# Miniprotein binders against b1l550: the designs that were tried, part 26

Target 1, 279 residues: b1l550
Amino acid sequence: MRLPEELLERARDIHSEAPSHRIKLDRVGSFGLKVPVEFKGFLLLAEADVWVSLPEGRRGVDLSRQVEAIYELSNPPKDPFSLCREAAISLLEKLNYADSSGVSIRFDAPLQDGESLKYYGVEISSIASDEIINKIRVEILGMTACPCTAELIRAYKSSEIAATHTQRSLGILEVSTKAEHPDPDKLASIIERAMSSPLRTYTKRPDEGGLVIRSLSNARLAEDVVREMIHLFLEEFGHLPEDTHILAAVRSMESVHMHDIYAERSFSLDEIRKEISSH

## First folded at step 4 (miniprotein)

Design qa7
Fold by ESMFold2-Fast, scan of step 4:
Structure qa7 (fold): chain B 279 residues (1-279), chain A 82 residues (1-82)
Amino acid sequence: as target 1 above (279 residues)
Amino acid sequence: DPVEEARKYFLEAIKLIFEALKLLRKGDVEEAAELYEEALELLEEALEIAIEAGNEELIKIIKLLIELVEKLIEKLEKKLKG
């Protein structure tokens, strides 16, 4: 049964009322919305979170207006970066009681892998207040090979190619900036190039052997991978504003251990340039 | 570097958009409209530079933000004429 529209004119406006306690809330919104996005020629179903701040004197946020706003902006489907920025700006413009607004969008991004596709994780956000901050996090799996075991085996078998254990490693790059979101394909490429070798969706025996040999020839510690990711990031994205903040991390699922190895470094562009130039 | 120059105009336009939003919260609608118009001029400047630089991704991003600012200006004009 649908209630008459005229009833809404007579009902109390609960959201505009004073709350039980005069406490500001940082994030109030709709989480887990399904939104279509266009990414590099693909139509993808993404998941979005939308929120605004709520002042101490207001009981609630107009959640229906938030959902309406993002769906209006998502038709026709557009790139997730523009959708993220536009929705954050539009929410702040529409909801005049809010001090800030935010939008996060998550999806699996397709990446060409020979004759097939593979996928990597992307999460982006835009947070608007008296400025806008754009954030992107890219996660992709690759392969690493242990250089310590390689040296031991090489010493033991003086005439043999170095052998060692290999494992899957998750590479992570997170960028927070006042500039536009960095291209996630370039971030994924940086991560893969820092690894011993990339992973493939489909391999035949000869291709699988090639990946293993590449990994063995390019053995790297988790610490090596993080440093290489930072080096490659600076080559590609060193032009971003000085206050751009980056997190570079690797989680190595060590095949010879009961536990994972984790290495990370967070930094601003200004900070890392000063550190590198001190040498 | 043309890309860096285009980015400077783009970032300055964004600053003006947020200053306009602050003015709208205070009820300074006409001043906010002026800042949106200034932001649009900076974005058009950024677009010309991005086109000359041949940066397709930056061109796309700037064009979409121009469309948003144009819609915000139209919305304010309707309120002012109402």
Scores: ipSAE 0.238, ipTM 0.707, lowest interface PAE 5.1, mean pLDDT 84

Design qa8
Fold by ESMFold2-Fast, scan of step 4:
Structure qa8 (fold): chain B 279 residues (1-279), chain A 82 residues (1-82)
Amino acid sequence: as target 1 above (279 residues)
Amino acid sequence: DPVEEARKYFLEAIKLIWEALKLLRKGDVEEAAELYEEALELLEEALEIAIEAGNEELIKIIKLLIELVEKLIEKLEKKLKG
C-alpha cells in the first residue's frame, strides 16, 4: 500500500508543528541502520544509530536527512571512526534546528588468533555540540581463575601446584575523549593481558591444557583484572587529554555461582593521577 | 612530536568546521565559507605532517575529512553564486 500525495504532504508538515508538551528531547533519530565499513582491511557490515537533539518547540525531526547524512559518507566504505565523526558533523549541517548530533557504530572486530580469527565487540560514537566528543567501548572475552580457591586447594593437598575453578570473563574498556578514538585492537590487547589468559576460537586438547595451566599460574580476582587494565591503559594511553574519561570493568561468569561477579572503576585521567600520587 | 602536531591541526580544523556550522545557522554564509577554507588549510597541513611521520591511520582519517570539507565548500559556493 502506498500513501496518497495528500497524506504525504501532511506527514511532512507534522515535523514542524508544535508538540503536545514543550519538552526538549536529547536524542531523536534513526536507529539500527546497516552500513558497510572498512576496518583494518576487512569489509564489515556495521549497525549505526544517528540522532539529533530536538528543541522544545518542534514536534519531530527529518529522518530522511539523517539517513542521507550517513549513507552519503558510507559509499565507498570507509573506516568507522571517520564515518562516525563526519556523519555527526553532516547531521548538524543538514538539520539546522538541532543544537547537537550523534552517531554510534557497532560491529564485531576480527582479531588474528593463530590460523583463525576471533571477534570482539566494538561500539564507537561521536557527539557534536560545542565540540566533538569521541567515545569507544571494547568488550572481549577472556579467562580468569580464582586465587582464593587455588590457595585453599593447595593448602588442603599440601601441593606446590595450585588448582582452582576457571570461568569466562568479559572485559570492558570504554573511553570518552576530545582526541581521536583510541585503537580498539590496543584496547582489546590491554583487556586480554589483564586476564588470567585469553580465549581462543579453536583449541585441541593439548592446547586447552596450556590455556588452563596459564590461567592457574596467573590466577586473578575480578578486582585484580580491573586494576591491571587501568595500569596497562595508563601505560599505553596516558598521553590523552586530562579530561578523558575511562570505564574499566569485568564481568566474571563464575562457574561455581548462579550469578556473575562484577567489578568496575570510572575515572578521568586527571582524577586517577591525583589518586595514585596522593598515596 | 610530529604526530601530536598533526593531531592539533586536525582538532583545530574540526573546531573551525563547528564554528562554520554555527554561522550557517545565523545565515552568515560568507563567514562560514571562510572558516571552511581555513579548516581545509589546517587539514592539508596536518596531512603533510602525517605523511612525513608515516602514520597511515592518521593520513587516512585526515584525507576523509578533507573530502567532507571540500564537499561542504562546493555546496556553499553553489549557494553563494545563486
Scores: ipSAE 0.000, ipTM 0.359, lowest interface PAE 14.4, mean pLDDT 80

Design qa9
Fold by ESMFold2-Fast, scan of step 4:
Structure qa9 (fold): chain B 279 residues (1-279), chain A 82 residues (1-82)
Amino acid sequence: as target 1 above (279 residues)
Amino acid sequence: DPVEEARKYFLEAIKLIIEALKLLRKGDVEEAAELYEEALELLEEALEIAIEAGNEELIKIIKLLIELVEKLIEKLEKKLKG
């Protein structure tokens, strides 16, 4: 049953009222919305969060305006980069009390490699305030092999290719920039190239053996993978503005331990170049 | 590089859109409309360059932002008229 218009007219506008405490909130919004996106020829169902800043003198945000902002821009489906930018702009226009707005869109991105189709995690964001800051996070699984155990086995058996334990490792690259979003496929490629070997959705025994041999021949610590990711990132994306901020991280799900190993570095392009040049 | 040239116009248009939104917050509707129109001109230039460069993804992205700016201009014109 719909409420009568007269009742709605008499109801207080709770959101525009003064709050109990005059405290500014940084992010208030609708989280976990489902939106269709078009990504590199695929139609995907993505999850979206939309938010705005809330001034100290206003009790709440108009959630219906937030949902309207992203849904009217998601039909017909478009690329997630445009959707993030345009929805962030639309949120600021529709919610005139907000100093900033943001949109994040998450999905599993298909990645074709030969006859296989695999997936990697993508989160694309745009935050609008004085400028638009574009953020992208890519997570992809790869394989690492322990060089310490490899060396112990090599010393014991005097062999060129030593047996060692292998494990799945999650590589993470996150980029925040005033320029447009980096291509997530290129970020995923950087992560995979930094690993001991990539993972596949489907392999036959000869291909499986090849991946294992590749990982054993390219044994790397989580620390090695992070440094290699940074090196490869600078080669591919060193042209981005100097204030671009990057997070490079690896979480290694160690097969011989009950715990994970984690390595991480955050930096700006300006910071890392000065560090590399200074020694 | 024409693609990089188109990207520069595209990013400058976004800056103007954000400046227009800040002016709207302050009640400067006429100035905001002027910045939206300037952003639209930059996006049309970016679109021409992207078309000549044959970059289909960039063409699509620019067209979508042009559509948004046109809707924002229409909304402001209705507000100014009454």
Scores: ipSAE 0.299, ipTM 0.755, lowest interface PAE 4.4, mean pLDDT 84

Design qb1
Fold by ESMFold2-Fast, scan of step 4:
Structure qb1 (fold): chain B 279 residues (1-279), chain A 82 residues (1-82)
Amino acid sequence: as target 1 above (279 residues)
Amino acid sequence: DPVEEAYKYFMEAWKLIKEAFKLLRKGDVEKAAELYEEALELLEEALEIAIEAGNERLIKMIKRLIEYVKEMIEILEKKLKG
């Protein structure tokens, strides 16, 4: 049912009224929006959240202007980095009462894997205030192999190689920076190179043994993977501003246990360089 | 690329080893022993290339598999003579 125009003309602007309690809210917005994005030649359907801060003296946010901000910028579809950053800026311009705005965009990113594709998780955010802070989180599955079992096989010499256990592990890199978003494909590559081996969407029969042997030759603890991810990150992205914050983490889904193993380290570039240079 | 060449020899050897495992499960000891012998030759070639290339991880991987294959050959040859 559409409301008569006369009722809309006489209706109070509830959003602009004073609230019952004068309390500032940090994030108020539209969550779970579906937006098309163009990512490295692929047209993808992404999920977006948009929000603004709400001052203590204002009852509500104009949600229609939030939706307008992102949808105007999403037609035609553009890269999710530009969309994220531009939408966050546009929110502050359209909603003059807000002192900060944010946009998050989530999608599964295709990655070329020989003649096939595999997918990894990407979440991109931009938060705009007096400055713009860009955040990216990449999650990709890989394999880890137990170093203890691998060493036992070597020590006993005639042991069956197939006895060594392997497991899927989720590698995580999250970067928060005042520079532009790092390339997620490079972050995914860092994670995979830190693992015992990458996972494949499709493996031809002749290559199957190679994946197992690669894992066994490169057996790593979750702790080893996190340290290697940090090392490789510094080689690729050490040029970012010193106040750039990174989270490196691994969750190992242990095939021989009912529980997971988790390892992480968060740091700023300034902090980690001082730590490494002390050795 | 010498590292890529070493990996190709290594993968060819691993393919033979996997086929030998299948033959052993079927009780075909003689054919399995022949495949392990062939795999050993490929692994020794892979090791020489890996050493010249200076790839420590690949060297260790190849050495582990060589030791395993040599032990299997010894075990199966004794069984064939018995």
Scores: ipSAE 0.000, ipTM 0.080, lowest interface PAE 22.7, mean pLDDT 80

Design qb2
Fold by ESMFold2-Fast, scan of step 4:
Structure qb2 (fold): chain B 279 residues (1-279), chain A 82 residues (1-82)
Amino acid sequence: as target 1 above (279 residues)
Amino acid sequence: DPVEEAYKYFLEAWKLIREAFKLLKKGDVEKAAELYKEALELLEEALEIAIEAGNEELIKIIKKLIEYVKEMIEILEKKLKG
């Protein structure tokens, strides 16, 4: 409903007034914005969140300046990494009452899969304050096969390859760093190599059989997958600053259970190197 | 270049979607709905051209944005009638 002009003219400037409770808020902003981005030669539709910190003495944020920050920089579409970083900086420049700002951009990234494309989830953010922290989260589905059931059936049948249940598993790598965002394709590759087998967008019946056999021959616990992801991450990205923080996780959607299995480890590069070097 | 032509329609639609978002944040549901409908027309034109060009990536992006815009129109039409 269109409000009468007189009511708008008589309205208080709520955003500029003092709040009833002098409490700082960590993140206040515009969430769920749709932005096109250019990613590795692909034009993709991304979803963006923009926010700033709000000081204890100010009731609200200027939402129009938040939206301006990302939209000015999104036309023409550019790579989501530059967009994320530049928009976070722009937010602090436009909103002088804030001591920090952030931008998150989420999209489905294309990955070559034979003659077709498959997609994996990417979320990137940049948080600007006295420094800039870049964060990337990659999620990709793969397949795991249960080694416990495999060993039980192998013992029963004395077979080289035991039958076991297989399931979709979601692999997650999240990296927070003062350096540039890691290449998401490399993070996706690490996750897929840690799994029993990758999943495919299109599979002919002979290829499907091969995928299943690969999975059964490489049965892995969720815990095995997380450890392998960490090992492979250190091989590819061990050159990042020592204060780089990583989360490695797997969520196995167990085909024989009503519940999922979840395994994770969070660590800094400094922390994990000290742990490994103790052996 | 049909890919460039499709992309120009896509960018014009995207500008309207951004403007609609600004209007929604200011509470102007009626004008926002009008802009989403205008954007939908441009996106449908962009999709036709992108299909003729055979650009899979552009087709996917345009289809996803059409889905989003259609959902927004439905939500805003309900608000205007309710």
Scores: ipSAE 0.000, ipTM 0.120, lowest interface PAE 19.1, mean pLDDT 79

Design qb3
Fold by ESMFold2-Fast, scan of step 4:
Order: sequence, then C-alpha cells, then structure tokens
Structure qb3 (fold): chain B 279 residues (1-279), chain A 82 residues (1-82)
Amino acid sequence: as target 1 above (279 residues)
Amino acid sequence: DPVEEAYKYFIEAWKLILEAFKLLEKGDVEKAAELYKEALELLEKALEIAIEAGNEKLIKLIKELIEFVKERIEELEKKLKG
C-alpha cells in the first residue's frame, strides 16, 4: 500500500509555519540534558541547557538539532568551557533563523582539601550573537562568625577573644565577560579567603578546635564578606575588560534565626574602579 | 591500566547513547531502547573495573550515567507498551 507514504510526504512542516501570534521568543531549547565533561583531570556528568532565539514569524525550533549539536561535541568528553563555547557557536550555524544561542553547563567541581576532596558548584554559560559573552557562577560554602554577638560576650567577659554563634554561609561570584571564563578554582579561593574560615571535608578534633578559633578571631558580617570578595576579585582579575560584570553575594544560614541573611553587589569593572577612586 | 580500560568501556557506551538519540529522532523507539540496554551492559562492566581500581571520581561518573540510561530505558519501554 502506498497511501501511508503519500500522506507522510504531504505532512506539514509545523516548525516553519506562522505562529498564532507574531511574537519573538528569547529562549527556546532543550533543558536538563546530561553530558559528560572532563574538568581538571576528572570525568564528571554535567547538566546542560541549550537554546536559541525564535523569530516572530516562525512557529517552532528544531529541538533535535540542538541536542545533536552538544552530544556530538561531547564525544569524547572535553573541558566544559570549550564545550559551552563551541556548542553555542554550532547552534547558530545549524539554526540560521536564530539571532542568538546559548549553552549553560552545571556541575559540582572537585577541589583538593588536604588528603581529601570537597566540592563546589559551577555554572558556565556562553551566549553567542554578533559577539560571545562568557558567564561563570561559582558557589562554595564557608563559615562566618557574628561580630555583634562576639562584642557583647567580650564586653561581658572582658576577653579579647569572645565566643559567638557561627553559621554556614554560601559565597557566590558571577562573572560575565567577553574574555575567556575565569578559572573557577581561583573564584572559589577568593570566596573562601573572604569568609571567617573555610569548611573542611575531614578534620580531627584538634583541627576542629583550630577552625573554630580561626572563625572567632576573624568574625565577619555578610556585608564584610561581600566587600572582601570584591577587593580580592579586583586584585586577581582586575585585568579583565572594563565592561566585565560581576555579582558578589553571600547567603548566611543563620543558626539563631528561622531565616537567612543575604548581601550582594552587582557592578562593572569600570563602575567599581570609579567608585573606589572617589576616596 | 585498569582506569584506562574502564574509560574505554565508558566511551564505547557513550557512542551507543549518541546513536540511540539519533534513532529516537527518526522515531525508532525499539532500536533506541536496544542500544541503551547495550550501553548499560558496557557501563556496568566499566563500573566493575572502576571499583576494582578504586577511582572514586570515575565510579561516581559511571553510576550517574547508569542511572540516566536506566531512566531512558524505563521511559522507552513504557512508550512501547503503551
């Protein structure tokens, strides 16, 4: 019978049809894809999102071409920075109706911590159009100690080193730049150095005592940590283009409250240098 | 090198997963399911070797990909049964 083949040949190309409403969409794509990557000698299973812009006159996107593009580039596994950039470029080349494309890749990055490993969160993206913008977000847990409670206890006990409450704090650095992605290990290091102390994956009882004493001796508000992160970032990455945008943030998981404390600052390198140089 | 051997099985499995994806685009759900099952066997072999080698990072990677492949097989078998 030939009828099924004739019907298939006469089927409409739905994606190329005019939409019900002539509205442009900014991001249409495949989200939550699993993709293997190689990061600093480690093989990791990452999660990826891929998307393109959709013009107002076109009903749909070729989703299968998006998934094929990133999967072909992931074999063999390669570094997530190159994969992100190359996939974003490939999407624009494969889907010529799109004005822009993007790829985001998320994974937990291993970091050497004495004889053990700890993990911090990394999200990398590349957005391609007439130019390529590279973004990286690093999140790592550390410890903060409250200066206000420390001061109250110090005043009461007449001691230079006061007991205070400590809490886990999540430090966040996001960088958006036309240059290559900054090294996430360096961003993680900046965050940890800005905290009262880092968190360890393994400590013996004497090491735990030392960590607590360090935290108490280096008590910092979330606001203090954000300012220190910005200062350290400028020392390490001040060479990036002036239009580089940074978000520095801290979320303090308060042990004495039912809510978290949050502090952030967004800025461009040009903006922050002018602000600092005014004094 | 057992780590290199485990990695070779992993790469072979990943190639099959890629081929399964291309078959799914063409609507061949049955063949795609077969390739995912073949990939699963290779990943289980890779996991055995990685465990013997004591490479915790490779073990984690292979286990996560095994879980992904098992979910894909379950989804496709549900579509085939209807």
Scores: ipSAE 0.000, ipTM 0.337, lowest interface PAE 10.5, mean pLDDT 80

Design qb4
Fold by ESMFold2-Fast, scan of step 4:
Structure qb4 (fold): chain B 279 residues (1-279), chain A 82 residues (1-82)
Amino acid sequence: as target 1 above (279 residues)
Amino acid sequence: DPVREAYKYFFEAFKLIKEAFKLLEKGDVEKAAELYEKALELLEEALEIAIEAGNERLIKWIKELIEYVKEMIEILEKKLKG
């Protein structure tokens, strides 16, 4: 049921009131919204967060306007890149007291894997303020093999092929730019190529053996993987604006430890080019 | 609504820029340059409407995107001619 409309005239406008403390909030919004998106021919169920800044003199945000903005633009489903940009801009139009807005959309992206599909994580964001900044984060699992243990076993057994421990490693590439979002499939490919080997959804025994042998022959530290991801990124995306910011990271779920190993590097294209050219 | 019309041109420019970027990734420099040039036309139209509407934030965003697109056009034209 709905309450009588006359109550709206008598109710206080809580959101427009002065807050208890005059403190600006950076992000206030609706988080965990379910929205359909169209991605490379697939209709996917995505999860969206929408937010705006809240000025120090205003008690609250009109959350219904936030939901309206994204749902109007998501019906019919469209690509998540356009949805992020259009919704972030729409939020600022609808909520004129805000000085910034943002939209983030998360989903599992399908990737062809032999006779089946595998999935990797994608988060696409657009943040609107004095500038529009587009962010994309891609996470995909791969395999790494420890070169340190491989070398010890090789020395011990005097073998050409050394046994070592292997583990699942999560590769992460995040790009923040004023340009268009990079293709997430290309970012996922960079991560997989930097690993000791990719992971598969399904393999036959000979293929599985091949992946293990590849991993053992291509043993890499988390630090090696991060450096290779950066190298491959620069080869594929060196044309992006110089103020493009990248995070490259690997979290290795070490099979011989109770803890994970983590390596990362954040940089702008301008920064990394100067660093490489000075060596 | 002039503000909504400005946003419409702005959104259409974004779609063209996205397609141009994908073409660059495929190595199609000539078609990418054409799409950036079309996006620039739409952004210039959006800018005129945004100025008339007095939306300072939208004006700033459009100007920044125009600068980016102009830089891309210059880079790609240099590649095509050299």
Scores: ipSAE 0.008, ipTM 0.471, lowest interface PAE 9.3, mean pLDDT 83

Design qb5
Fold by ESMFold2-Fast, scan of step 4:
Structure qb5 (fold): chain B 279 residues (1-279), chain A 82 residues (1-82)
Amino acid sequence: as target 1 above (279 residues)
Amino acid sequence: DPVEEARKYFYEAWKLIKEALKLLRKGDVEEAAELYKEALELLEEALEIAIEAGNEELIKRIKLLIEYVKEMIEILEKKLKG
């Protein structure tokens, strides 16, 4: 049922009113919007959050204008990086009381896996204010094998190659930069190469055996994986602006424990280069 | 120093982009579009100088900002057409 339009002339503009408490809010917006995106030839269903800052003297945000901003730009579907940047800027234009705006888009990205596909997680953001900051987070599962248990069993059996437990580990790379978003496929590749072995969508017994042997022959602590991820990141993306901020992390789903192991390091490119060069 | 000259053009373009964002917040779409166009000219000059100087890091940063500014100009011109 549609209410009479004449009510609009008589209704108070609630959003423009003074709030009960004169407090600024950092992020007010529409979260969990479904938007189509085009990613490397694939049409994917992504989930988007859009927000703006709200000044201390204004009661509310026009949420309809936020949804319009992203949907105007999502038809036809475009790459999620352009959509993030364009929507964040459009949001500031539509909502002139805001000091900043932001857009985050999340999707599962396809990655070629032999004759099949596997998927990894991508979240990208653009935050607009007096500058534009682009953020990307990539998460992909791989396999790790415990070197501590391997060494203990080797010592016990006097074997050159020791058995050990293996588990799924989640690798995470997050990059914040004033430059364009890094290619998520390259970030995913860095994570997989840092692991004991990658995971596969489909394997036959001989291939599965090879994957297990690879993992066992390349046993790595979560700490080892994080350090290798940082090393590989610097080789691939050391050209980014020096104020680029990176988070590298691994969450190991330990098969012999009811809890996980977690290791992380955050740094700027300037910081990490100075640290490495001092050693 | 050509690298310093390219950086000056880049910095001036960045100032115009920040001013354009402030104008967009006020709903001054036409004025914001003109500032983005001016920023694009400065960035194209910066790119030419940076390429000649062989500074790969600066070249990449300028190219990324050019891409962004071109996208903004297209968005705002569509809005101005109605």
Scores: ipSAE 0.000, ipTM 0.167, lowest interface PAE 19.2, mean pLDDT 81

Design qb6
Fold by ESMFold2-Fast, scan of step 4:
Structure qb6 (fold): chain B 279 residues (1-279), chain A 82 residues (1-82)
Amino acid sequence: as target 1 above (279 residues)
Amino acid sequence: DPVKEAWKYFREAWRLIKEAFKLLEKGDVEEAAELYEEALELLEEALEIAIEAGNEELIKMIKRLIEYVKELIEKLEKKLKG
């Protein structure tokens, strides 16, 4: 059975009608879309959210046009940064009643790890209005070792013994800028270098011993890791626009506690440079 | 090394998928569909090897690509049927 084609012509355009209440909405869109992306030679299935602002006089958003915009740009798969920026711009072009648009894309980025791969989390977004703002968040696990317990155990023993508790720590770098998205591999590298030791996906006994020894010889507080991440970020990305905003954070899953330890600092490049130059 | 072998199958499948994209741009839909099917077979082999090797990360990555290729095949099948 088939519906008559006359129904298509007679169907009301619900989305263009006046709403029950004349209230603007900030974000209306399609969330949790699966989109293919090409990232550094890998084809990955990413999760995407797309949205636009909705004016007070319009009842709804054409959601089909939102899905068409991102899928049209994702076939063939392209790098997620270009997809994010291009889709945000395309949404404003296709949905001209909107004041702003946004696209967010999330995926696990592969990173070569000896003979295997490990993964770090990436979330990128582009928000288009009278300007375009690009945001990237990178999360990667590393290892930290407690310097306080190390010093206490050293003091307890007559001879020096490198012993302390170790734990997994999640490092976070988030960058919001009017420039292009920073390279996530470089952000992941900054986080790992700030840690006591990186983590591995696959480790043989000799390599495992080496990682533990490295971590114990490079004991760091969560606060130390955050400061080191900021220092390394400024070395690599200090050339970004002065109004670039950064969040650096560490969440340490303390092996001797039933709770986590968290340290963070948010700043603009202008703010942090003034602070550092004052000392 | 089973992990390296699974990885080779994965990369070969991705190469075929890229070739299929070029064929679609030229209008060679039927040949592109055959390359997608070949890629899917290679990915299923890669998945079997990755499962036997117990590499959970590689398993997840291969499964994601399998889902994507299946979606591409379904889209082409719909276009060919009407």
Scores: ipSAE 0.000, ipTM 0.146, lowest interface PAE 18.3, mean pLDDT 81

Design qb7
Fold by ESMFold2-Fast, scan of step 4:
Structure qb7 (fold): chain B 279 residues (1-279), chain A 82 residues (1-82)
Amino acid sequence: as target 1 above (279 residues)
Amino acid sequence: DPVEEAYKYLKEAWKLIIEAYKLLEKGDVEKAAELYKEALELLEEALEIAIEAGNEELIKFIKEIIERVKEMIEILEKKLKG
């Protein structure tokens, strides 16, 4: 059966019609978009997700308008914080049926480390509704060393040199706030300072020995690292609004086990201050 | 229309910078450094056009990018040497 092309092209406006079931959806959007961003002088290719809420009476979202919202604001490339906030606001303006909108932007951030660059993971989000909530997640690898094994060897053998196993550990800080996004370089610094030692992108063999020795001399449990991250966070960012929510976590890839060790704490600034003051 | 011409060079430079960053993620410092140097040439062309057009905001923006690209080239060249 041959239908005229014009008849096939006269499709219904599917997006605006009623759905089969009158159910609200929290997030509908375009995920995995590639967008250029400018971060502290570096032009980076980031991955972005954009979304809006969808009311129970509307079948679909105009996805092309979502892509337009972020791409209009990304040419020329701008900092990912401004892009995130402005795109979330623009989505609500362009898609007036939505109650909320959001944008997440992910990239590997370069960090100058002496004469070298190293990289850490950043995800920045802004969610717009009656207010705007800014979220940032920073992930960076470092080293930890087991204090339990070190203590057993030292006590048993009366050795002048402590020995224990070392492993890579992933430190995570996530902040959700009504204030501006915290500086990710400062969050990365907090994580590294809490670890037994940092990792380097390009390390000569003498420097590798130094990192291992440092790690062994500064042995820390994953639980120790999380507590230290929280302590350092409060020193640097305790000025944020009291309803700011933080996740601090460490995943230790234990070299003597087939599984990882994980430690975390979620808290608001209000909660943690009350906890600390009660001791 | 010189502003549009400057943006054309700027856009081509950004494409090279993005590709250089992808190469850095893969550890190819030598190729990344070469792409940053090519991007610098395009940025300098964009700067000349912006200066002739008298667009002060664009001039400042391009100069900022040039400074950061030069810093990146220095870092990468140190890695290649040492």
Scores: ipSAE 0.000, ipTM 0.192, lowest interface PAE 13.0, mean pLDDT 79

